# Designs tried in a protein design chat: miniprotein binders against q8wwc4. Part 11

Target 1, 195 residues: q8wwc4
Amino acid sequence: STEEKPQQHQKTKMIVLGFSNPINWVRTRIKAFLIWAYFDKEFSITEFSEGAKQAFAHVSKLLSQCKFDLLEELVAKEVLHALKEKVTSLPDNHKNALAANIDEIVFTSTGDISIYYDEKGRKFVNILMCFWYLTSANIPSETLRGASVFQVKLGNQNVETKQLLSASYEFQREFTQGVKPDWTIARIEHSKLLE
Short names: E, the ipSAE of ESMFold2; O, the ipSAE of OpenDDE; V2, 0.75 times the mean of E and O plus 0.25 times the DockQ between their complexes.

## First folded at step 5 (miniprotein)

Design a8 (at its last look DockQ between E and O 0.58; V2 from the best seeds 0.00; counts 0 for: pae O 3.7 > 1.5, SAP 71.669 > 70)
Fold by OpenDDE base, look of step 5:
Structure a8 (fold): chain B 195 residues (1-195), chain A 108 residues (1-108)
Amino acid sequence: as target 1 above (195 residues)
Amino acid sequence: SEELAYKAAELFEKGDLEEAIELLKKVIEIDPDHVEALFLLGFIYAEQGKPEEALKVFKRALKLDPSDPEAYLMLALTYLELGRKDEAKKYREKALELYEKQARELKK
């Protein structure tokens, strides 16, 4: 009776040292509270962050596929125009690296929250979200100076070399009476890919 | 100081307001210019029904950053809790002015 020793699957806790500046975290919490207090009593930063993560995965996938028409309702027109020019000029490996699957997102943080009024008295809230995700796209190390290469064992599969990438998406919402309560993406940055 | 501020915020989220206050006071003793700690402390005081203490803390935060519309907004709310509507209106108007200024600067 060969006692199969339970192979302790060492869950390699990928300690993504999220640059969570504690100060920025406190600031973000305070600003989130201000949004709740003054603009939307149903606002939850936790729920927003989850929705933003889903939006990022969806939008980044569509960008990688050059499906710009499907982004017209999600991304600001000016941003989408600029992205169309940048993304179409990218090599295929860089385009593929834009896509983040939800399961490949290793860290999500709120970068900044901005509240502003325009000259017409319209109220806007911008929330910058930062995402760190693993890509299997083969990007030359020279282009990705400072990208951490991680060996990730996904299940029983061979150790795949994945690169850690980051993206920043700014979400904007207008808090004016009678305006549809929709978040739009007002800024997209993919470090090292869209530079 | 940053680690203590983070821990204080975690305690606040858990509802441990008294312990959060104690940590925030320590942060402010170490770094008197720690604006975020001041804001959170002021907020906790307001939630505890201590608007006078909140007012003092927010005024201190405002002295450090007189261009911060959020500081004026928090002061406005605190004055409303105190029944001081005229002061509340003044600080709200100032907050709006600063937000408008920020919006103009973002369009440039």
Scores: ipSAE 0.026, ipTM 0.507, lowest interface PAE 3.7, mean pLDDT 81
Fold by ESMFold2, look of step 5:
Structure a8 (fold): chain B 195 residues (1-195), chain A 108 residues (1-108)
Amino acid sequence: as target 1 above (195 residues)
Amino acid sequence: SEELAYKAAELFEKGDLEEAIELLKKVIEIDPDHVEALFLLGFIYAEQGKPEEALKVFKRALKLDPSDPEAYLMLALTYLELGRKDEAKKYREKALELYEKQARELKK
């Protein structure tokens, strides 16, 4: 044959697809420290990140099932309203691809942290979390530009074909004195599925 | 200089603080206006209990970007560690002014 075929997988190695700008990571580290120093001595970016992973897995599953009434306390009202229209119009295989299993989240990064005040002196923090997850959902690779198809070796003899997808969830909390500490999801993006 | 700054951040993440500092000093020698390298260097000095060195670096970053409220907050903490409460309060109030200004501009 004159055609050479590429190898489909890496020998005994886990494939890493993400790259973060280390300088932006440093700025994020400083902002997390400032939240601890000025706003909440119990705040930990590590604990927040673990909770955000759990929230992502839970919310993405409910979105895939179109269970919007269960999301009303977790997602900002206007965000949920817009998502309802987008999600219900998706094909079933695209809906299934929204759901992220917690054990299949292979990369998590903290994006931007924003500290801001509104006109009434209320203090807000927004934390953007980015998630990369593997899915077995039946998505034709030609319909999802930029999605990678990988063979993931789970043992010496087990090979599974999965797609790698990404999502970004922005979490918001009001730190104003006297306000109950609660995180609300203020923005949801599933790359190539929900814009 | 960006490649050196990336390596310095990696060294910091590993806990190799002496090497990170030396590399950051080289980054700043090459690019005196590298605000993010100045921030990382100042943060490392502050964690090492070297508030005088942190103060110098944060002030330099502030001159390059006087609209950065996080720089003022770090400076305020540095002054507080030095026991200079009046200066700390001054810079914390400046950070608040900048946050309020940002909020007003987002309305437009």
Scores: ipSAE 0.328, ipTM 0.733, lowest interface PAE 3.6, mean pLDDT 78
ESMFold2 (binder alone), look of step 5: mean pLDDT 80; pTM 0.720

## First folded at step 8 (miniprotein)

Design T2g1
Fold by ESMFold2-Fast, scan of step 9:
Structure T2g1 (fold): chain B 195 residues (1-195), chain A 88 residues (1-88)
Amino acid sequence: as target 1 above (195 residues)
Amino acid sequence: SPEELKEAIRLLKEALKEIEEQVKELAKELGSPEVAQKIKNLKERAERLEQELKEALKNGDPETVERLALKIFRLMEEIEKLEKEASK
């Protein structure tokens, strides 16, 4: 059991330390270049990723507090409508687990990047961001079946037991000429809390 | 602008460097003669792209840089296919 447990935590730490597929990294860089080349000369995937991480921390906190009115300009209307019902019905410990503090986000990854035109010729880019974060929220094992649990050192003092959760936020921006250059969250997935 | 083009080329060079490292790892993992020829082909294609990218730095055509990005993407797709073959 001791050997098996350390190995499980080591696998989790590999994800936290940024284990990534090199091919996915290259694909992301190429697609980022295409966005820069075709749509927006000021676009940078590095700056976008940092901004998306901050947006995740901010939006997840507002969701956990049911401050939906403050999300109206950040989250697509139809998505926010669905989230209001789901989030409001969650118990407080589940709501608290939705919130990711910026300092507790241990790994971020860029998922699929899609570039497309709609029937009216409007240009869109969707970027899926996947976040792994630690939470001290007390969630029953039945709800978090399969979630990783490990100990985190608190500065120089004690070790706390925290749960590792993941959430995927899809950001969308319209690049059509004359349109406001704002990113909107078009999808939020949290298989442990919002399924 | 020239500065934007240089940044795009830098990005593509970084992508090619990662591709080259991935090809090196595949060479260690795959020991079959059939795969050795495919690895040689990938290495040669990466070298040609590196040379074209070096020329693009001097000639400056944005359309050329975009075309090179697509070629790098296709090379990456072929590497992914070989990686899946290696995991068998």
Scores: ipSAE 0.014, ipTM 0.315, lowest interface PAE 7.7, mean pLDDT 72
ESMFold2 (binder alone), alone request of step 8: mean pLDDT 77; pTM 0.697

Design T2g2
Fold by ESMFold2-Fast, scan of step 9:
Structure T2g2 (fold): chain B 195 residues (1-195), chain A 88 residues (1-88)
Amino acid sequence: as target 1 above (195 residues)
Amino acid sequence: SPEELKLSIRFLKEALKQIEEAVKELAKELGSPEVAQKIKNLKERAERLEQELKEALKNGDPETVERLAYKILRLEEEIEKLEKEASK
């Protein structure tokens, strides 16, 4: 359905485009090609994005439950240390809002892809993923300034209120020969809940 | 393989076409002679890369394709930088 409100049309357009412009899209595709061609022939940005979505759902749930020991293999040590302090201090409703159920992730976009070498010649790729997800957690509007609030109807009889939040997770993998081919979360940003 | 190399070159040609279109869009919003000169330089670099990709189709190797991919990436980065400066 077409609504007359420009604000709703603009939000729909932003979700569809994922804040990407043609130049950013080309850059992402070229970097994905370079990773595939010269680092890992099995790399696919589409496959990576699906895996990142699963990782986001899993990691965000463990964070919300303060199960930090289970995150030691998934999140960089220094990042996990900072997250322990920030998350533990959050009120329960904020902790609950960190968790994204896989079925409630409404949009995923690939942000910046960084390919770089450190001073020892180790090869790294960082991929920033941004996720938009719905939550039923009860959070004051002032805390979520800029977030959208939706009423979801299930037929004629059921109305559930949900808020749209976004989180950015940065995934890092080392491609140096002999290193395990695992992605690790090197950064988590949630401007409404963690900063 | 030769088929894999040809596919890589085809992908880079399509990426370069998207970059050329982005440069054309930026050119439509020109106001400064300095910005116009930078856009002209970007167009010339894109045209040169297109010719290098055509040559690579004749006698290219994997190292040449990798080098061209990085040149195209650098061109895209310069265009993004100019776009941000033009928006200021």
Scores: ipSAE 0.012, ipTM 0.365, lowest interface PAE 8.2, mean pLDDT 74
ESMFold2 (binder alone), alone request of step 8: mean pLDDT 77; pTM 0.695

Design T2g3
Fold by ESMFold2-Fast, scan of step 9:
Structure T2g3 (fold): chain B 195 residues (1-195), chain A 88 residues (1-88)
Amino acid sequence: as target 1 above (195 residues)
Amino acid sequence: SPEELKEAIRLLKLALKEIEKAVKELAKELGSPEVAQKIKNLKERAERLEQELKEALKNGDPETVLRLAEKIWRLLEEIEKLEKEASK
């Protein structure tokens, strides 16, 4: 039943191809319109995406440092419990690879937007954000098969090898009347590091 | 606000144009008779939604515009599913 993320041989090409999908763009805009029309007149998908990028950079850094106490307000409790066990067991180089610096995020994409009501009539919006970022963490090629490798020159300094990784963060907010307008991370997926 | 409503209407019209374009492109690539019938159904639904949207705009009925937005969303999802099936 569970589908593993497809092997990506050319992540740069896939990122470019993702930009050219008009149906996904239109669907995202219609769902953004529905959120605006039904739930929140101040909602903006562009503004949300910038905030999500900041949250990814912050949360991924805290995860890499095993600072789980600082994540209690940002990540759903059950998700954080599962992440704590998985991340703590990772080698240091894998932990370091989880962290994305804001300047190293190469591309962001909005995935699925789901709007739903639970069994108690509470209103939810989940927005899946996909991030592609560069890391200088030394991860063996066998572990990162399918990842793109880049060499970065810093003027007259030594060439640094960086690897392109991707992570998907699902953000959830409850729009039920009287609930705080806070986004919480309800899912984190990293097929290369958290399987 | 009125400007936000205008932007929403422009978005819905753009979505309908993209649906029509996607349906035409999909029809050209898929030769199966069963799939061709499904594509024809999607095209007819898109045309009906365009006509209903024009009427809703003329009548100033925001409730109908919201219902049409949901129908357009469902139609886009069906097109995406059909595209994924075609790629397999």
Scores: ipSAE 0.053, ipTM 0.455, lowest interface PAE 6.2, mean pLDDT 76
ESMFold2 (binder alone), alone request of step 8: mean pLDDT 75; pTM 0.650

Design T2h1
Amino acid sequence: SPEELKEAIRLLKEALKEIEEQVKELAKELGSPEVAQKIKNLKELIERLEQELKEALKNGDPETVERLALKIFRLMEAIEKLEKEASK
ESMFold2 (binder alone), alone request of step 8: mean pLDDT 67; pTM 0.499

Design T2h2
Amino acid sequence: SPEELKEAIRLLKEALKEIAEQVKELAKELGSPEVAQKIKNLIERAERLEQALKEALKNGDPETVERLALLIFRLMEEIEKLEKELSK
ESMFold2 (binder alone), alone request of step 8: mean pLDDT 70; pTM 0.564

Design TRa
Fold by ESMFold2-Fast, scan of step 9:
Structure TRa (fold): chain B 195 residues (1-195), chain A 101 residues (1-101)
Amino acid sequence: as target 1 above (195 residues)
Amino acid sequence: SEELAEKAFELYKSGNYQKALETLDQVIKMAPDHVEAWAALGALYFEMGDFDKAIEYLQRVLEINPSHVEARFLLAFALEELGRTEEAKKLREELKKMDEE
């Protein structure tokens, strides 16, 4: 019976994670369409989301290993400097919890999309991506208040306990003429581990 | 019927997409000019990946209210997802004109 409760709890969480506020959903589609129509006619929010998921898995692993030098091309310099202090001060079990394996990413949601021009006329698009992922890292439940716990059976008697965490990565691309068409990570938020 | 529309929204929140669609179908049968119910049906089919149905309902929105910006954006997006690029392009040009106004 207790084994069914974690599964039922997981289904409830999955439904909640799949829910989008109708207004935010419409705003997201409108802004994605504006990016496609006026900035990049090859842009697809679906294709972007898949790429962002791959980037999250890769970047989060490098962060957990404190391989900051390998992140210089993927993460904005100012963001990386702030993260170096915070991440290096974490206990090893918290560092391990930062990493998401691609196959353990349960849900991906597109948050806010912002389109703007700075004072110098540079054109920017920022897309906030929210990732929900499972981790086997041994973190006390008290530290992860509000996180869901799942039991995963790997074989007849082995039970692996996993916790559901979320992280928000903001991706930025500059559309100013002559600038590289590369997405960089301009913000990383993890309320349970990074504040 | 606003009560049925609110019920559909609650069904959507609980993940009961099929019942949400059925409830909205009742709304449009009772009030065939209820723009928001047609728009909600189009949006739900779009979220479910049924772009053919999404287009059908979103085109109806624009027949009732040609100035419905959200429906125009969703329709153009759905047309592009189905490879109907010329129709999507025409809608993008319409949207650009509205933005300029």
Scores: ipSAE 0.005, ipTM 0.200, lowest interface PAE 10.9, mean pLDDT 73
ESMFold2 (binder alone), alone request of step 8: mean pLDDT 79; pTM 0.725

Design TRb
Fold by ESMFold2-Fast, scan of step 9:
Structure TRb (fold): chain B 195 residues (1-195), chain A 101 residues (1-101)
Amino acid sequence: as target 1 above (195 residues)
Amino acid sequence: SEKLAEEAFRLYKNGQWDRAVEILEQLLSENPTDLEVHAALAALYFETGRTDKAIEHLNRAVSLSPNHVEALFLMAFIYKETGDEEKAREIRERVKKLEES
């Protein structure tokens, strides 16, 4: 059974200690090689991760601002429909916490990489990206169980308190002959804000 | 090893396929049940026209982990690309049954 997700306290511990699982790194590189070898000779997991960080920063900002029309080409239609109701019902401070600034993303990890064919022979690659980012949004600690809190001094008199949150975005691309080479977001998970 | 996996990809890009295979075989010797290394070796063998060796490594991976669908998907891809549509369909149906169970 691989349906169970890691515990929140374990994710927080990994971020605090700053260590990565080297086995996961090796598996990611091997799967990246398979994508390169069989689907896209120009594919690079490093370049993809950089692009995914940019996409996460952009999409999370648009979500926090409820600019759903601008997300129609970036996010799968069924996912966007579900997100509209959940996001619009959030308090403003929770909406603000959804947005990740690119410079506030402290850790990025590649989760599962899935390569599969559907019953019609269409070729798909799904890449799960996990992001840990700092936010200055004022969220009660009870809502952010397992989150770490950091205090940053801005200049000699100002102190800014930031909280560490995580979000998982799944990117999908179809590699079937003749299909546009576009990545779309097929899943967005934020256990603290979008459950 | 991070450096070994990276070196194998570099060697492949430079056309030094036999050396890339040696590095992947070294990684496999460190963990003989590593399904992802078996899959990478299969991919490299297929890219270099050694289809029989590619299928051999995938059959071994499936033998070690019958429920790991990624090796089966790669095997179906190779059969489809080599014109064995019957084998490709059989493997896709096998994956579907595993996902239903």
Scores: ipSAE 0.000, ipTM 0.259, lowest interface PAE 11.6, mean pLDDT 74
ESMFold2 (binder alone), alone request of step 8: mean pLDDT 79; pTM 0.709

Design TRc
Fold by ESMFold2-Fast, scan of step 9:
Structure TRc (fold): chain B 195 residues (1-195), chain A 101 residues (1-101)
Amino acid sequence: as target 1 above (195 residues)
Amino acid sequence: SEELAEKAFELYKKGDLEEAIEQLKKVIEIDPDHVEALAALGALYFEQGKPEEALKVFKRALKLDPSHPEAYFLLAFTYEELGRKDEAKKYREKAEELRKK
């Protein structure tokens, strides 16, 4: 049957499934331009997206292993405190599903970009990154509402069943003079596992 | 208009500031309510050393979307550069008020 054909990652197919929004893409480009123009002449949304993808793969792996001490410089303190309780309470299969390998991230999208000042005049930029990734963790379909299942061919005759999940990570940087130019994760959302 | 907005951003990255401005003006001619294009045009006017013209288009963007915190921050930044500290503070406070809602 045609069902024996391997299911590979297909970017064109993912676009057809409505993973891209041309209006949001244009708005993201304009906001990235504003960040470049007013805050950081070296800023590039493409380079940022690549770095955020790496950060997501790294942070999600540490989170799945409950290695919270190693996340203290990468994730905002209050966010990490809340995540410790939520993640520790998850079943092992749900913890494993949090982790995304870099090669399993099939689509990345930039969500909202926010620019603001706090009450002390500190300057912040927040960039929401949305990731779609495949996981081989054994999560019951009843638990993952609307998750898609894919079969990926590994080697010659072998196939592996994987589920498609999404996670949203918000990255924040302070642009106040004299502050380290580091990005910190200010929010992590996973509708299937962390809500 | 979306295609023209993307072209304007790419032209800006290549250093073609005048051409990027002209492309954004075309976007606004086609879609006068394009808030993001107005904000981008204001930013380019500011880079040209035309902060008064930037102020006008940022105010226009604000009128079209008065609930958008970023427009208030752009106005606050522009007022700071013009040395109008009282207006800058006012718009920064309004932006923070909307962000918390």
Scores: ipSAE 0.005, ipTM 0.269, lowest interface PAE 10.6, mean pLDDT 73
ESMFold2 (binder alone), alone request of step 8: mean pLDDT 78; pTM 0.715

Design TRd (at its last look DockQ between E and O 0.04; V2 from the best seeds 0.00; counts 0 for: pae E 2.6 > 1.5, pTM E .784 < .8, placed apart)
Fold by OpenDDE base, look of step 10:
Structure TRd (fold): chain B 195 residues (1-195), chain A 101 residues (1-101)
Amino acid sequence: as target 1 above (195 residues)
Amino acid sequence: TEEWAEKGFEYYKQGELDKALEIMKELVKKYPDNVEALAAMGALYFEKGDPRKAIEVLETAISMAPEHVEIYFLLGFTLQELGKHEEAEKYRQIAERLRNE
């Protein structure tokens, strides 16, 4: 009776080098508190971050597929127009590399939080989210200067060579009575792909 | 620092504003250049129903970091709650100018 050694699931602790300086983490928490205090008592940065991650995965996939019409309610009109031109001109491998699946997102960080109001008394919050994700798209290393190539074994899959990419999405919401409480994407940046 | 910030965050979520304020005061003491901590104190005073103290703290933060755009907006919010709309507009204009620089 050959005792099958329990396959130690080596949780590849992706040492996601916490790019977040402890100072930035504190700042984020303080800003989140300010949102809670001045805008929305139900605001949770944790819940927001999870939602933003889902939105990123969804939007990035649609971008990779050039499905711009499906993004009209999610992305600011001006941003979407600019993206349409940029994305359409990309090589297919670069388009494919825009897509991030939820399971391929290895790190999410909150960047800058901006709180402001306009002359009409409308209140706004912008939250920049940064995502790091693995792509299987074959992008020449020269184009991805500084992209770390990782050999990643995702689950029971064969060891695949993946590249680490980053994207930044800025989410905006208006906090005015009677305005729909929806977050829209006001800025999209994909490093090395959408320059 | 992270543990303290997290603790402060938990206190405010629980409605323990006094404890949250204590944490922020400690942060300001430890990091005197941290204007965000002062901003948080201002917000806490506002939530506690003391907008006057909130203004005082935010004005202090502005004096320490006059380039910090968000402090002006926060001060503007507090002033609006006090019905001081003209003063709030002044600080909005300052903030917008700084944001565009």
Scores: ipSAE 0.435, ipTM 0.789, lowest interface PAE 1.2, mean pLDDT 84
Fold by ESMFold2, look of step 10:
Order: C-alpha cells, then sequence, then structure tokens
Structure TRd (fold): chain B 195 residues (1-195), chain A 101 residues (1-101)
C-alpha cells in the first residue's frame, strides 16, 4: 500500500476494465471519476460542465459574428477551417441563430467521455457536451422541421416566440506530463444550422 | 428490462429526471436484485441535488452485491463531486482491490 505506482499504468489498467452491462450515463459518471482519480485531482465533471457551458456561449457568439481569428486559440485548426466557409455562407438569420446567450441555455448534458492513448503514448480525454438553447433569431420553421417553439414572457405582458436549438461540442485535452493543461474544441455541430 | 433502462436514459437526456427515476423505481420493484437500476437511481438522485439519497441507494446496491466494482466507483464519483476527496479515495482503493481479486 505504500508503493508508488506510475499513474499511467494505473489509468491504463482502469481504462481496459470492462463495465459489463452498465446503463450509459452511469458509465460516463464512472469515467469522470477515473479522470479525477488517475489524471487530475482537481477535475470535476460538474465544474467542467459549467465551464463548457460558458465556452459554448462564448464560441457560438464568435462564430455567429464570423470572428474566426479569435477562435484560433480555442478551436482545432482543421475544425475552424471547415467551419469558416460553412458559417460565412449562412444567411444572416441562420448566423444569428448560432449564438447562444448563457442565460438561454436551458439544458446541458454530458455525452460520451473517451480516455485514450495515441501511438506515441500521449494521454487524451475527449468529452462530448450537448447544449439546448433558446433563440429569438428569425428562422423559418420549414428549415427546422420538428423544432420546438416556446413562448417566453418578458415582463408581465411581453411574449416572445423562441425556438429550441441544439449543439454538440467535443472538448479535448492532453494530460501527458509536461503539457500545458488546455482544452481545445475538436468538434462542433449545430443541429440543422451547419449540416 | 433493457428496453425500460433505455427509456429511462431517453428521459434523462431530455432533462426529465423524475420520469427517469420512476422508471428505475419500477424496475427495482419488479426486479429487486437489479443492482444497475439502483446505480442509475443513485446517479439520478445526485443530479437532482439529493446526495444523501444518492448515497443511501448506492449503499443498498453494495449490500446486495458487495463485490460489484462499478458501484464503488460510483460512490467514489458521488463523494468526489461533493468535494469529499479523502472518502472518494478510499472507495477508489476498495474498487481497485476488488478488481484485482
Amino acid sequence: as target 1 above (195 residues)
Amino acid sequence: TEEWAEKGFEYYKQGELDKALEIMKELVKKYPDNVEALAAMGALYFEKGDPRKAIEVLETAISMAPEHVEIYFLLGFTLQELGKHEEAEKYRQIAERLRNE
């Protein structure tokens, strides 16, 4: 019990442990615990999720404004290159619908968590986050078939029609010893806006 | 049973935690030895902001299956998210010993 074991060896052993017949969201909770236990004692999936929500609001706003230079430090280069042409070609109302105000993100869920090593032994964690948010952007309902429309009261008598949209952002961080602890967005999907 | 577990996951994805919890409670009524439904209930109680009930349900799961490594990891998760890192580490150590036995 007093022996120091390499952290990589323990985490590799934990990664290969089969979790036979777990319900999917129980499995993601266990993976979140393994990140804390073996990679970073300051990691918390609840805290990460709140930070990811802030990042989503910030990045989605910059995307809607076509401020791609400001995204180079936050989004993987290949992803940003592919997004630049897609976003620029969108109608203005669709561009505006990309932006999510932090106060209008109504639901956040943790999707898949991947803990893995590449061929060079570098340690990676990918966390997929899904966001549901309301928008007042003028999007024709024909473009978003099956979309939910919500009435939002602004004050006592003000009613505004809003649409519920979703987005999925995949965050990646390298945990290899000596590497700066930065999260990069490795995948961005905005349902039916960037398809 | 697997169909109802998937239905509970769909409610969870939609943020309908009470409905997901009711599905798991019904599973436990019909199959009282379903430790995975108890584990899901524990995760749901924590998400609803009731960590005491989450721990109670997970301890019930341990009493039924004291060798089930995944439940100890889930207890570790619950304690770690509450900031009780020393207790979470103890559950990690228990899970590691069971996994190696």
Scores: ipSAE 0.384, ipTM 0.752, lowest interface PAE 2.6, mean pLDDT 78
Fold by ESMFold2-Fast, scan of step 9:
Structure TRd (fold): chain B 195 residues (1-195), chain A 101 residues (1-101)
Amino acid sequence: as target 1 above (195 residues)
Amino acid sequence: TEEWAEKGFEYYKQGELDKALEIMKELVKKYPDNVEALAAMGALYFEKGDPRKAIEVLETAISMAPEHVEIYFLLGFTLQELGKHEEAEKYRQIAERLRNE
């Protein structure tokens, strides 16, 4: 029975999840440059990623609490309607597992980035973000097959058990002059809970 | 690959467009099938104030990867900025058709 410090376990898991895809890194940097060059000289993929983490923590908590009215300005209408049906039908422990505390997000990766404009000259960018986070929600191991489990010491008292889950959120923004620089969530995927 | 991209992006961040362009030229020379690097070169030419060269580079990228939706949008946008609205719309329609399929 080896007892290791929580920081060591968190760093070890972060290293395992944090192996970068060199092709994806180059692709992301090129896409960020194209957004900067053609759409917005103030765009920063680093600032976006930090904002996306905060949005994920906030939106996932509201989803877990079924506070759909508060999500109307943050999530695309069609997506919110589909999520309302799926989330409402989940057991409470699964609803709780949807919520990611910002302090428990252990890894973030940028997925596909799409740049386009429409017939009216409106400019759009879609960015897929993948998040790995720890949860204390009590989910049966059958549902989480292949998921990692952590033990965390709390001041020499209780050892808290946490499970590692992942979710993918797609963010969309309109860059057209005069439009508010707001990101809207256009897609949410959670393979363990929403599929 | 990652080394080249990192150096190039640091140069554009500092406003060193010519240095960024040279890095992207080397990347394209090393990986000639990388149409995204060609798109970056096109954008650098556009930012440098050479839209004609930007169009030439983007047209080359389209010829190499005719299914790459984004290049059509970038070419369309570049043409739009030059006042070539009819040509821009033609490329936008091609991009939208490919994106929807």
Scores: ipSAE 0.435, ipTM 0.763, lowest interface PAE 2.5, mean pLDDT 80
ESMFold2 (binder alone), alone request of step 8: mean pLDDT 78; pTM 0.704
ESMFold2 (binder alone), look of step 10: mean pLDDT 78; pTM 0.706

